VHH binders against Uncharacterized AAA family ATPase y4kL. Designs and how they scored, part 12

Target 1, 330 residues: Uncharacterized AAA family ATPase y4kL, of Sinorhizobium fredii (p55530)
Amino acid sequence: MARGELMKKLLASYGRDEDFRAVAEQIIDEEEKKNNRVLARTLRKTLEAGPQRTQSAPKALAPLIPFPEAAADFVERIEPEHNRNDIVLSAANVRVLLGLVKEFRRADEIRQHGLKVRSKMLFCGPPGCGKTLCAEIFAAELGLPLFRVKLDRLISSYLGETATNIRKTFEFARKQPCVLFFDEFDALARTRDDSGEHNELRRVVNSLLLFIDNMQPKGFLIAATNLDRSLDAAIWRRFDEVLWFDRPEAAMIGRFLKLKFKNVPVAFDPARNSAALEGYSFAEIERVCTQAIKAMIIERRKQVQERDFNRALQDEARRRAGQARLAPMI
Below, E stands for the ipSAE of ESMFold2; O stands for the ipSAE of OpenDDE; V2 stands for 0.75 times the mean of E and O plus 0.25 times the DockQ between their complexes.

## First folded at step 5 (VHH; framework vhh_7uia_1)

Design u9d (from u9 with S31D; at its last look DockQ between E and O 0.01; V2 from the best seeds 0.00; counts 0 for: pae E 22.8 > 2, placed apart)
Fold by ESMFold2, look of step 5:
Structure u9d (fold): chain B 330 residues (1-330), chain A 121 residues (1-121)
Amino acid sequence: as target 1 above (330 residues)
Amino acid sequence: QLQLVETGGGLVKPGGSLRLSCVVSGFTFSDYDMAWVRQAPGKELEWVSSISGYGGSTYYEDSVKGRFTISTDNAKNTLYLQMSSLKPEDTAVYYCAAGYSRDFWESYDYWGQGTQVTVSS
């Protein structure tokens, strides 16, 4: 390279220390090519003896070379807003979750005996039945950060770098004890069923499943799906436990209604509606409760009236009928 | 003023050992994920090892597992990298880096000036 061009670059790099050092290295390399090793050595010694870093703007000074732990586009941290007292769970689910907590707290002892600790869970059930809330509360009870993987973005990113981005995501999770949460795992099932349209997405899904198989979490991996028993057996086998988040039966609805009205004055027994709400998700029942409470506030009443609850029920039935109109023919 | 200063680099023979130190000032040491990152001549930055501010978990790049040990001394605000069984391919500038352990996106916002490690006969 021409000597004049290097000198011009050196002057243009004034005030930008990294650019200055890069040009200075070029000058030193050029002198080495001229077999001026004494001069090149003294220039290099002078450059390396230069001022140490004294600035406080580190991010602007970082090299422009991408780091391998750039999984941020595919992972988000979920801040806990709820605790154990904010959820109604089946007795079966409570027993499994408590067993997993006990294993986690004794994990070192279990591993010292050559045994594996359960760490991979599948949450199955219809939408609005508490899967995400349960994952949040579980992570909070363990004192672990909860990271949600944006699975739909991973699958939609079927560029040549997709497998690398999946690997970066799992390396991020391996770095710390955490709960890694895969919401919308349904996308994996749909992609595997549709092999005639986008064969490249099938390869992405298979790569993701391989990383799940080979991961040894320092905390937990939780996948949530709205599909129930129709999941591919290959997916199902990747998990140590399966928890079922069914629509609530009457006894659970009664407990949920008492929870939702515990700090609200009521003129009726909400639990009377438990049987009438069979077939509704917890999210739908919560909306009924919320709308009934709002009606009390808007009408400036001291208590939630049964008519407020019944009207909210009617509105929810209308919404369910409307959602059925939006569903595919089958 | 937040500052990270690496020391302990130098010339060693293959199979030798070095201990790198990174003295940190201007923040609560345990609130950060700390890392060692290296750059060999003409190569990209390579993550070597990290230690989580949350829980103190340690992580290593595959080629250094069993040879390098990352640790901290919170009383002295110092990050260490104990390097043993050094190979010529470990020759690089080693940087100390820090990012908030509460940072969602796991980036290193603060960097030292680096210390040269040369493994040669």
Scores: ipSAE 0.000, ipTM 0.090, lowest interface PAE 22.8, mean pLDDT 75
Fold by OpenDDE, look of step 5:
Structure u9d (fold): chain B 330 residues (1-330), chain A 121 residues (1-121)
Amino acid sequence: as target 1 above (330 residues)
Amino acid sequence: QLQLVETGGGLVKPGGSLRLSCVVSGFTFSDYDMAWVRQAPGKELEWVSSISGYGGSTYYEDSVKGRFTISTDNAKNTLYLQMSSLKPEDTAVYYCAAGYSRDFWESYDYWGQGTQVTVSS
């Protein structure tokens, strides 16, 4: 095969580790055939030295995009560790996300028609319901690097420099394809509603919101919030799409339980307990599963027993009851 | 209703001076940061100067530093841009804008209709 064709295949295999390796090996073989032994050896060494990234996570083009040093304090790159098989989503969210992916892929055509491409998403739901995980997986599916913006750090910076820092962050995101993830959006909402806040802080928050409104990313902007109806209407209007991450229903819980016990021997059907876990977040359910599995390991048993799961559930219920005594679940 | 209306543009010789005015309605200068943005023929919008609604700090593009001065008169609800030592390169439509940003013109929410400034011999 011509060198150019192999290069095309290599690039096309990006994110598919097995395919990538196969094509890389072909390139190495071709170089060996051309008696480019030094190059072949170097390529082989490079291929072997490359992080054995677990087969499952789409490789983001993230390493190729330098992030300005000035924004380094306010942005964290999130490496993909999960794939689409590691998350349970509602049918509605799946539909919306798939639609967004399709729209993104045809963004140029859409723009040629004078239409705006959806690029700003708001993730709403209680803590532990998979908002961050979804953002990670979404970015990975698109092959885009994910950058988490640390809002608290941005706001806590010298007030006179905050606007500049925000601007630099947004300029970066505007110029290169990426997913910009805003966590702790609740903090912004609270700042706007608090009449006691300093006027300068309010201006900074408003500036940030204006940047969000006027930003035209080459990728996506995602904001996650635990607030729902209490969120300022002005904030809602700035987003092109809203995804709701509610506590999982029995069916979703069942799928999640199957996922968590997929590689663990069990002496019972975990999905039978789905109803008992209604009202729990995915994070809470995961804790139950983890504790049940730990019980198996501690007692050196071959399988997780139903009693292990039940005990773990009781413990989690106790924990939840204690938390409810301290603060009403918002 | 929030409105921005620019005036004061015109034809001036190189080295001359011109004062632009922007009358604002529907808000006070303390509510927003104000800016001047210009667009030359066939070019993109370019941020020129800003004044903070908080504290009154002023900011300038490097090319206009020392030549242009941004100011406000609260009593008259008017934003000014005093331009001196004008150059042909300063020829553009000048817009008044309001928002919560400095030199990032894309973040401004409200704009005037613009006033033409032409610097020619």
Scores: ipSAE 0.000, ipTM 0.238, lowest interface PAE 15.9, mean pLDDT 85
ESMFold2 (binder alone), look of step 5: mean pLDDT 84; pTM 0.868

Design u9f (from u9 with D103T; at its last look DockQ between E and O 0.02; V2 from the best seeds 0.00; counts 0 for: pae E 20.8 > 2, grease 24.3 > 24.2, off the site)
Fold by ESMFold2, look of step 5:
Structure u9f (fold): chain B 330 residues (1-330), chain A 121 residues (1-121)
Amino acid sequence: as target 1 above (330 residues)
Amino acid sequence: QLQLVETGGGLVKPGGSLRLSCVVSGFTFSSYDMAWVRQAPGKELEWVSSISGYGGSTYYEDSVKGRFTISTDNAKNTLYLQMSSLKPEDTAVYYCAAGYSRTFWESYDYWGQGTQVTVSS
């Protein structure tokens, strides 16, 4: 309709900020179509000088749109909840990750020079040292979805189904830029190398490694393992980069403690405990921090006291000592 | 801030052609799967075509195969839909959408406001 209808819609949007912005943008777009660029530019600048707005989805909430679901049962999308400001990484790991990001963003140019782009990474280190969190943040930094392979769904009691499930998973990953993440890869790698296991499990592991070799991901493949530097060289060569996630040293612990207490009132400097926490994983240190914060809340105090932290540290040391006594039984 | 803006809609006769454009700002264009989705009067949203951000693989709904072509110009952060051999049943509001995955119940994260395409006998 005419300008009158747009004016009516603008007035009707009183008190509805999203409706007002949409009508205002229609007016601006009409002026651009009329080739009134000076007016349209002025109006757009005036509109954008206001508070930041979030635009809602079109008229109805976006429905689920069916696509072929080749691997939906075998992968799980991990929604990004963290960013680079939520993790403490070694300088060496940051350098490798940034190099991979830069390479990915110029991948077409690199391939035009006949060169390969790195796309397969192995994350090595003890449990609780940030491998999964790093994969999440790396995918988020690239704007790529992160898909965790559901190992329990992938490995069926029927080996023929397992091979099919592996193929479907890799076909899914090949059709889109993504980060495909294999957590607990050491369970599969140990089965391959263990002389006491059935040949059937070894065939599954060998099949998986063959798919990894032949995959050309549009993004990245990341395998995370708790295995140390004793991995067979044949496994190492399948990956373009290996990143080490060791237990943190005092400087990294200090940064981690400051991060965990950033928005929590404290009566002490948590970084003074960095040396006492050497040998602990980031997950163990996080538990100490969490339990100290909970103690403040439960006891209805205004600040985390050093005694709360020290008690949580004592409890974690006790748990760690108890775990060491029980490890051979498990 | 992130924004998707469609242009190029309008009135066209059956058998005619039209090119839709979607200019994207506020994010890295090549990192997302991009799609065209349409809504005819009285119907639910219908996926039309997708293009993978990495690698450029294209996908089409069966009813538009051979008639529609999706493409991108990554340097200009612009998505295109070239429509030919248009039919009255192609009449709809066409939306540009961006997201991470086509498989996880196909929820697109970002949407434009749409552009009207009308094919009139």
Scores: ipSAE 0.000, ipTM 0.119, lowest interface PAE 20.8, mean pLDDT 74
Fold by OpenDDE, look of step 5:
Structure u9f (fold): chain B 330 residues (1-330), chain A 121 residues (1-121)
Amino acid sequence: as target 1 above (330 residues)
Amino acid sequence: QLQLVETGGGLVKPGGSLRLSCVVSGFTFSSYDMAWVRQAPGKELEWVSSISGYGGSTYYEDSVKGRFTISTDNAKNTLYLQMSSLKPEDTAVYYCAAGYSRTFWESYDYWGQGTQVTVSS
């Protein structure tokens, strides 16, 4: 195979470790056949020195793309720390996400047919339900670097500079395949609804939305919001797909509990407590699990006891009840 | 209020040259991305060229690459489009536009009245 074709295959196999290795080995073999022994040896060494299959999330090709200085103040690269095994998703979300991945992989073919590729996603749901984690894992699965947009910095700048900053951010994202992530997109939505805000701020928000609408990313744009029905219809229309991150059902809770106690000795079946945790976010449930595990450690026990879990749950319930007293119904 | 005024249009023979000018008033010229957009008779608006207000980077439609040059004179607050090797298909009303986008001409905030360019033998 021509060197160029192998390189293409290698790049295409990025994120697929087995395929990547196979293609890399082919490249090495070809170099050996060409009597480029030094190169072959170096490549082999590099391949072997590559991160041992620690189940580490595919390292995004991101290091090869120079970070434009102009956008550095407005975007943050998020390094993947999690993989698909670290998240519990609804069947619906899994289906949608897998579909998006497939579409992305065949994007060129789709475009050849004159069709648009879905590239803009809205994550909706209450806090602590895994929106950010999902964005991270999704980016990792695609082998794309994840960049979180610092909305607060974009908006806090002199209103006259905000538009420029927005432009810089989007230009940055257009130059490379990446996942651009807008966390807490609620801040923008609220700005549009507040009648008291300066016309200029509205203009900025509208400009941002327009950029979102017109942007054709090489990767994905993801916005996460805690708002559901109160979200402006104009925002909804700009996204190609919407994922709902609701509070987990008993079945999902059970899966999550198993995940959290996977490497922890337990004297009880955590999944039996799934019903008691209905209505809680994943973040809240995680806190319960963590506290139970801490109890085991503190008391120097060999296993987490059911009483540890129950106590942690009681504490979390107390906390939740207190918050409900203080939180105005948003 | 930002105002854009185009000049320099006219009748030219194929292969000829024209220089369009757009005088900007009301705002700092460097604060905006500037663009030329054209509309031929019976056709939709077509983005032609842009220049970034921030870095001065220039962008061109494929059909005009190598023939057209966009530039600015900050001292005069004027945007230029030097057109060379003009073709009949370049016949259009040329508009100067300002905004915060390089290629999304639909999002430009400010537009001139346009200047007619006619390329005919």
Scores: ipSAE 0.000, ipTM 0.236, lowest interface PAE 16.3, mean pLDDT 84
ESMFold2 (binder alone), look of step 5: mean pLDDT 85; pTM 0.876

Design u9g (from u9 with Y100W; at its last look DockQ between E and O 0.01; V2 from the best seeds 0.00; counts 0 for: pae E 16.6 > 2, grease 25 > 24.2, off the site)
Fold by OpenDDE, look of step 5:
Structure u9g (fold): chain B 330 residues (1-330), chain A 121 residues (1-121)
Amino acid sequence: as target 1 above (330 residues)
Amino acid sequence: QLQLVETGGGLVKPGGSLRLSCVVSGFTFSSYDMAWVRQAPGKELEWVSSISGYGGSTYYEDSVKGRFTISTDNAKNTLYLQMSSLKPEDTAVYYCAAGWSRDFWESYDYWGQGTQVTVSS
């Protein structure tokens, strides 16, 4: 195969570790056949030394996209640290996300038929239920860089420049394949409902919403909110898909517990405690797991004991009860 | 219900002047940026001018700078485009739009029906 074709295959296999390795090996073999032994050896060494990409999230081709200086103050690039194995999702969310990935891959064909491609997603659910993590992993799966929009900075900017800054941010996202992530989108919703807020802030929020509505990203726009029914209907209509990140059910909790203790010696089956953790967020459950593991370490034991887990759970329950006293869980 | 209604279009000779009006209802100018966008036959939409609902700052496409003037009369809820030194290339349907942007016409949310401007000898 011509060197160019192999290179194309290699690039096309990006994110598919097995395929990538296979193509890389072919390239190495071809170089060996060409008596480029030094290059072949170097490539092999590089392939072997390369982090066994654990099914690590395809490194976003992100480094190749120049970050416009103008948007630098308003967006933050998030480096992928997690992969699809690090998250527990509902079957519904998995289905929707997979569908979105498929649609994205065939976006040009879809557009040729005069149809719109889904590109705007709303993540709804209580805090600690994996919205941000999901956005990260989703971006990684697509091989797209993830940019978090700093809404507070956008809004706090000179009121007269805010619209321009918003525009620059969206233009940036429109011109390059990326995932633009709006965290704490509920802050915007609150601003709209607050009659006491300065007319200018409302305008800024409306401007942002208009840009969201009219944006045609080459990638995805994701907004995350802790609010559900309290969101303005107008906001909902601007998104192509909505994903619900509810508190995990017993089955999901079980999977999550297995995940958290996967590399930790345990003297009990963590999944047996799934029912006791119903109503807790993933973040809360993670805290329980972490505390149990810490107990093992502190006491220099070889395994996490059930008592460690139970104690951690009791502590978390206490914490939760205290929080409930301070503010009704919105 | 937000409505935009353009008037003032017509036939004018090169070098002539024309004043477009857009009457707005259902909102105040302070809530939106207002813009004029035009579409020539067989061409894409082209942003022409905008006026900020905040501060009243005006913006113009390079091709119309010095010739066109955008303004508002709040008392009449009317947006204006004073066009002078008109050229044949200014021939287009002119639309009034409301939103929150400058030259990014795609971001405007509300549009009028448009008024035809024809510049011909």
Scores: ipSAE 0.000, ipTM 0.236, lowest interface PAE 15.0, mean pLDDT 84
Fold by ESMFold2, look of step 5:
Structure u9g (fold): chain B 330 residues (1-330), chain A 121 residues (1-121)
Amino acid sequence: as target 1 above (330 residues)
Amino acid sequence: QLQLVETGGGLVKPGGSLRLSCVVSGFTFSSYDMAWVRQAPGKELEWVSSISGYGGSTYYEDSVKGRFTISTDNAKNTLYLQMSSLKPEDTAVYYCAAGWSRDFWESYDYWGQGTQVTVSS
């Protein structure tokens, strides 16, 4: 192919990344054949840097889903920053999530046989064990927007405002396929368990549960709670699936450590520390990894040393001991 | 039914090029990690390259880096492996594989039947 035609093909591939990449590779290969090694190397580095720079898929510019001003106080759109290579999940959770993806893709066929499609999930487990990250990655893998509901903001001291806020949120979510994520569902469970003269608030909570019952999402509804199996059975039955996000055992910790250091030069095997980290949440383990990496960067070393990791681990153990004696840190 | 079908294999001279294609049916292509894995005669399976379903991040085994390029066409549900500067050591059956992120990041749920690539004079 003539050089001029390759440039025309490159321009004609605008908006189609795979076509653009194919033509770009052909140009680079042609320059290598001409023995223009410096130019070919430079072009290859430019091409490879482009795809690896993004943490988010390109977002469609139009039509954007409008976000009413009043709903902006109670929901936020979560832009995808992570992919499935950024999370460690139990085999049980992976099987459930894959089944839900398959059902979603065949939803019309399943409904034609008079069967319902699972669309409402409850994520249970202690804080920092990946519930929010999983919801983000799940939505991204389905190609659906993720909207996080700030439940604390929805529940106000003014009954009419709360009901209106709930309605606005659900009406917004009904307009498009999406993943609607209810963070900190604990607040709802706590409010429902109150026995005092809070009848107005309990009625709002019951109304929210009825909205959840009667909503047929075009995508998914996910609620996350830090409560375990002691959660009120009436709440559990609102959901089609329950996924458990417990603190990791040594095998999962080892995979998580390998994940966090995958693109970072290390002078030791991070997975050797898996047993020492049992009982820690993924968020706590991530903080250990991050602090060890920062120590390498700050001291301008080429590799994370085991002493960097051990110091970060000691600091985390100190933070946990201090937190056991203090009110929760904000 | 989920299927992966590889095409584009064949006989080439050393230094030549081939483009392998893998057409995927039965699922949305962008939802899975995709990979090429090869098996040389008498050898064990060797991971060659992978591309993340989300974000399009690409990864390569050291011996093919700079010579092979993995890419996708989401509109056609097709995975590609552009192979350049082929060596006799690249002779193998090349498999297309797909999977969701699992406990072992190199595990794939679905595999094609493979396509033969032979690099010989």
Scores: ipSAE 0.000, ipTM 0.161, lowest interface PAE 16.6, mean pLDDT 74
ESMFold2 (binder alone), look of step 5: mean pLDDT 85; pTM 0.871

Design u9h (from u9 with F104Y; at its last look DockQ between E and O 0.01; V2 from the best seeds 0.00; counts 0 for: pae E 20.5 > 2, placed apart)
Fold by ESMFold2, look of step 5:
Structure u9h (fold): chain B 330 residues (1-330), chain A 121 residues (1-121)
Amino acid sequence: as target 1 above (330 residues)
Amino acid sequence: QLQLVETGGGLVKPGGSLRLSCVVSGFTFSSYDMAWVRQAPGKELEWVSSISGYGGSTYYEDSVKGRFTISTDNAKNTLYLQMSSLKPEDTAVYYCAAGYSRDYWESYDYWGQGTQVTVSS
């Protein structure tokens, strides 16, 4: 009766931290009136164990109110320029992505059966293996706008602005079906796990994770990270799916090479280089292809020659050796 | 202590007019961005209209543009919403909201308790 009405008020306060806390305190006080002191103490400890607020936290009295440009400083709309024919994905990732598309298209029917629709994805893998491109193509195939979050704009040291910026961004995304994309999420995840270096940034990370937990997107939330498989389990649990973007195997490399040279005249079969390119990211392989094509154009030749490709490959191997020397050492 | 008090709500027939007022006390009115926000029963909060600072620009949600007019009287610390050509879909609790613009853009930190507007035959 009264408990049901308070639960409705608690849920209706989503995105309004001060309203949420006020209703939570009312629930705790009513349990104390019922002499449920053990439950009331447990609830109070749970409430007080929440994320620490910044030194000057803004009041959460209102959701982010949509005014046409209200969150424009914190998100960038990405117009899709690619489709499914522009990417090479593993069979495992294709199966997961197709399943998510099917759930999205029948979301109302699934929810009517009391079931959740998967809506939060974590893209993991080394840089240059297609995470950002995949997010773009996924949004385009669903016909949803893609909004890339500008993490540097969310983080501020002034007057608790960061919590307000995060709230504005999530309320903007809640007003419409969309794909909300967090690139470079590893900076946030690494800071959360680092010992004692930046307390304010740790509070930002914890606040952001709580907003992700409490958000029910009308479309999808995607975070992309370069971290290896050693991520904190608490971060992994925040997402409904984790997709791995590993460096390609020879078969995928061969398809990628054919894709990159499909409209370019060549004097050799590019796919014959697939085995030599194992261990390279898609971005590194694309750079090899691009440099070979540029050599043809610069020297005004009719076809990309194998020597152009081999030179570009040698140059990329040199760049990889330099990157390996910059990696952390024990 | 800042307070916002809405008045002027009530029952009106479709096509009718209504004027909402919001009296603000406890601070200098002209340094805040002011807004009207509404909530129909069982629905989310919906921004209706806003005015930015003293003598500032006015903004309207598409469904009310041309029908509603937001204005202020800075001498009386009062925000107004003139509502015309009212439709049953305008039935909601209307809230007055204020944001301290020096700290945040279009963030509303202060809210009134709301006034009911009902449009029905």
Scores: ipSAE 0.000, ipTM 0.114, lowest interface PAE 20.5, mean pLDDT 74
Fold by OpenDDE, look of step 5:
Structure u9h (fold): chain B 330 residues (1-330), chain A 121 residues (1-121)
Amino acid sequence: as target 1 above (330 residues)
Amino acid sequence: QLQLVETGGGLVKPGGSLRLSCVVSGFTFSSYDMAWVRQAPGKELEWVSSISGYGGSTYYEDSVKGRFTISTDNAKNTLYLQMSSLKPEDTAVYYCAAGYSRDYWESYDYWGQGTQVTVSS
């Protein structure tokens, strides 16, 4: 096969580890046949040294995108560790996300018709309800690298340089396909509402919002917030789609429990306890599951017992009650 | 209602000077960063200069540094661009813009209608 064809196949196999390896081996073989032994050896070594993707998640083309040094302090690359099987989402969110994926795949056609492609998403919901996880998995599904923007660091920098830093970050995101994830978007909303904030800080926040508004990413921009109705209307209008991450319903809890105990021997049906966990976040429920499993391990039992789960639940309930005394759950 | 109106454009010989003006209505200069952006025939928009609404810091494109000066008169609500040593490559429609940005012209929210500057022998 011509070198060009193999390269095309290699690129096409990106995210399919087995296929990628197969094509890579073919390339190596071809180079050996051409008596390019040094190159073949180097390629083989590179192939072997590559991160053993333990998990079937599509490899983001992330390694090919140079990260601007200027944005390094404000952006963190998040490596995918999870896949779509690791998250429980509402039917509505699944529908919206699938729609976004389809739209993304046909973005050029849509643009040819003079229509705008949805590329800016707002994730709204209480803490521990899977917003960050969803962003990770979404990026992975698209095969795009995920970059988390540290808003607090952007804002804390020299105010005179903040706008430049923001610009550099957005320019980076505009030039390459990626998912740009804004965590702690609440900080921006609070800054806008706080009359005591310095004018310069307000300008910085407004600048950021303007960049968000005018940005046309080749991928996606995702902002996550714990705020719902209290969020500035001006912020809402800047996003093309909104996903709500509410506390899980009994049915979702059941699925989540099954997921968490999938590889753990249990002497009871975890899903039976779904109703008792209503009002809890996924993070809280995960804690209950983890503690129950730990009990099994500590006592060197073969199976998690219902009593382990119940005890863990009681402990979590106690914790929650204590927190409620300190601060009203926003 | 926020409005920007540019004036002062025209025909000038190479090496000549022009002063562009942008009268702003509906806001104060302290509320926004102001910029001049130009578009040459058949080319994309190009950021030229900005002045910060906070502190009055000025910024320039490399090609105009030393030749162009951006300034404001708060009493007149007017933004200026003093252009000197003009070159044929400076020929463009010049736009006044307002927002929260420096050299990233795409982030500016408000724009004037533009004024034509032609540098020709």
Scores: ipSAE 0.000, ipTM 0.238, lowest interface PAE 16.3, mean pLDDT 84
ESMFold2 (binder alone), look of step 5: mean pLDDT 84; pTM 0.871

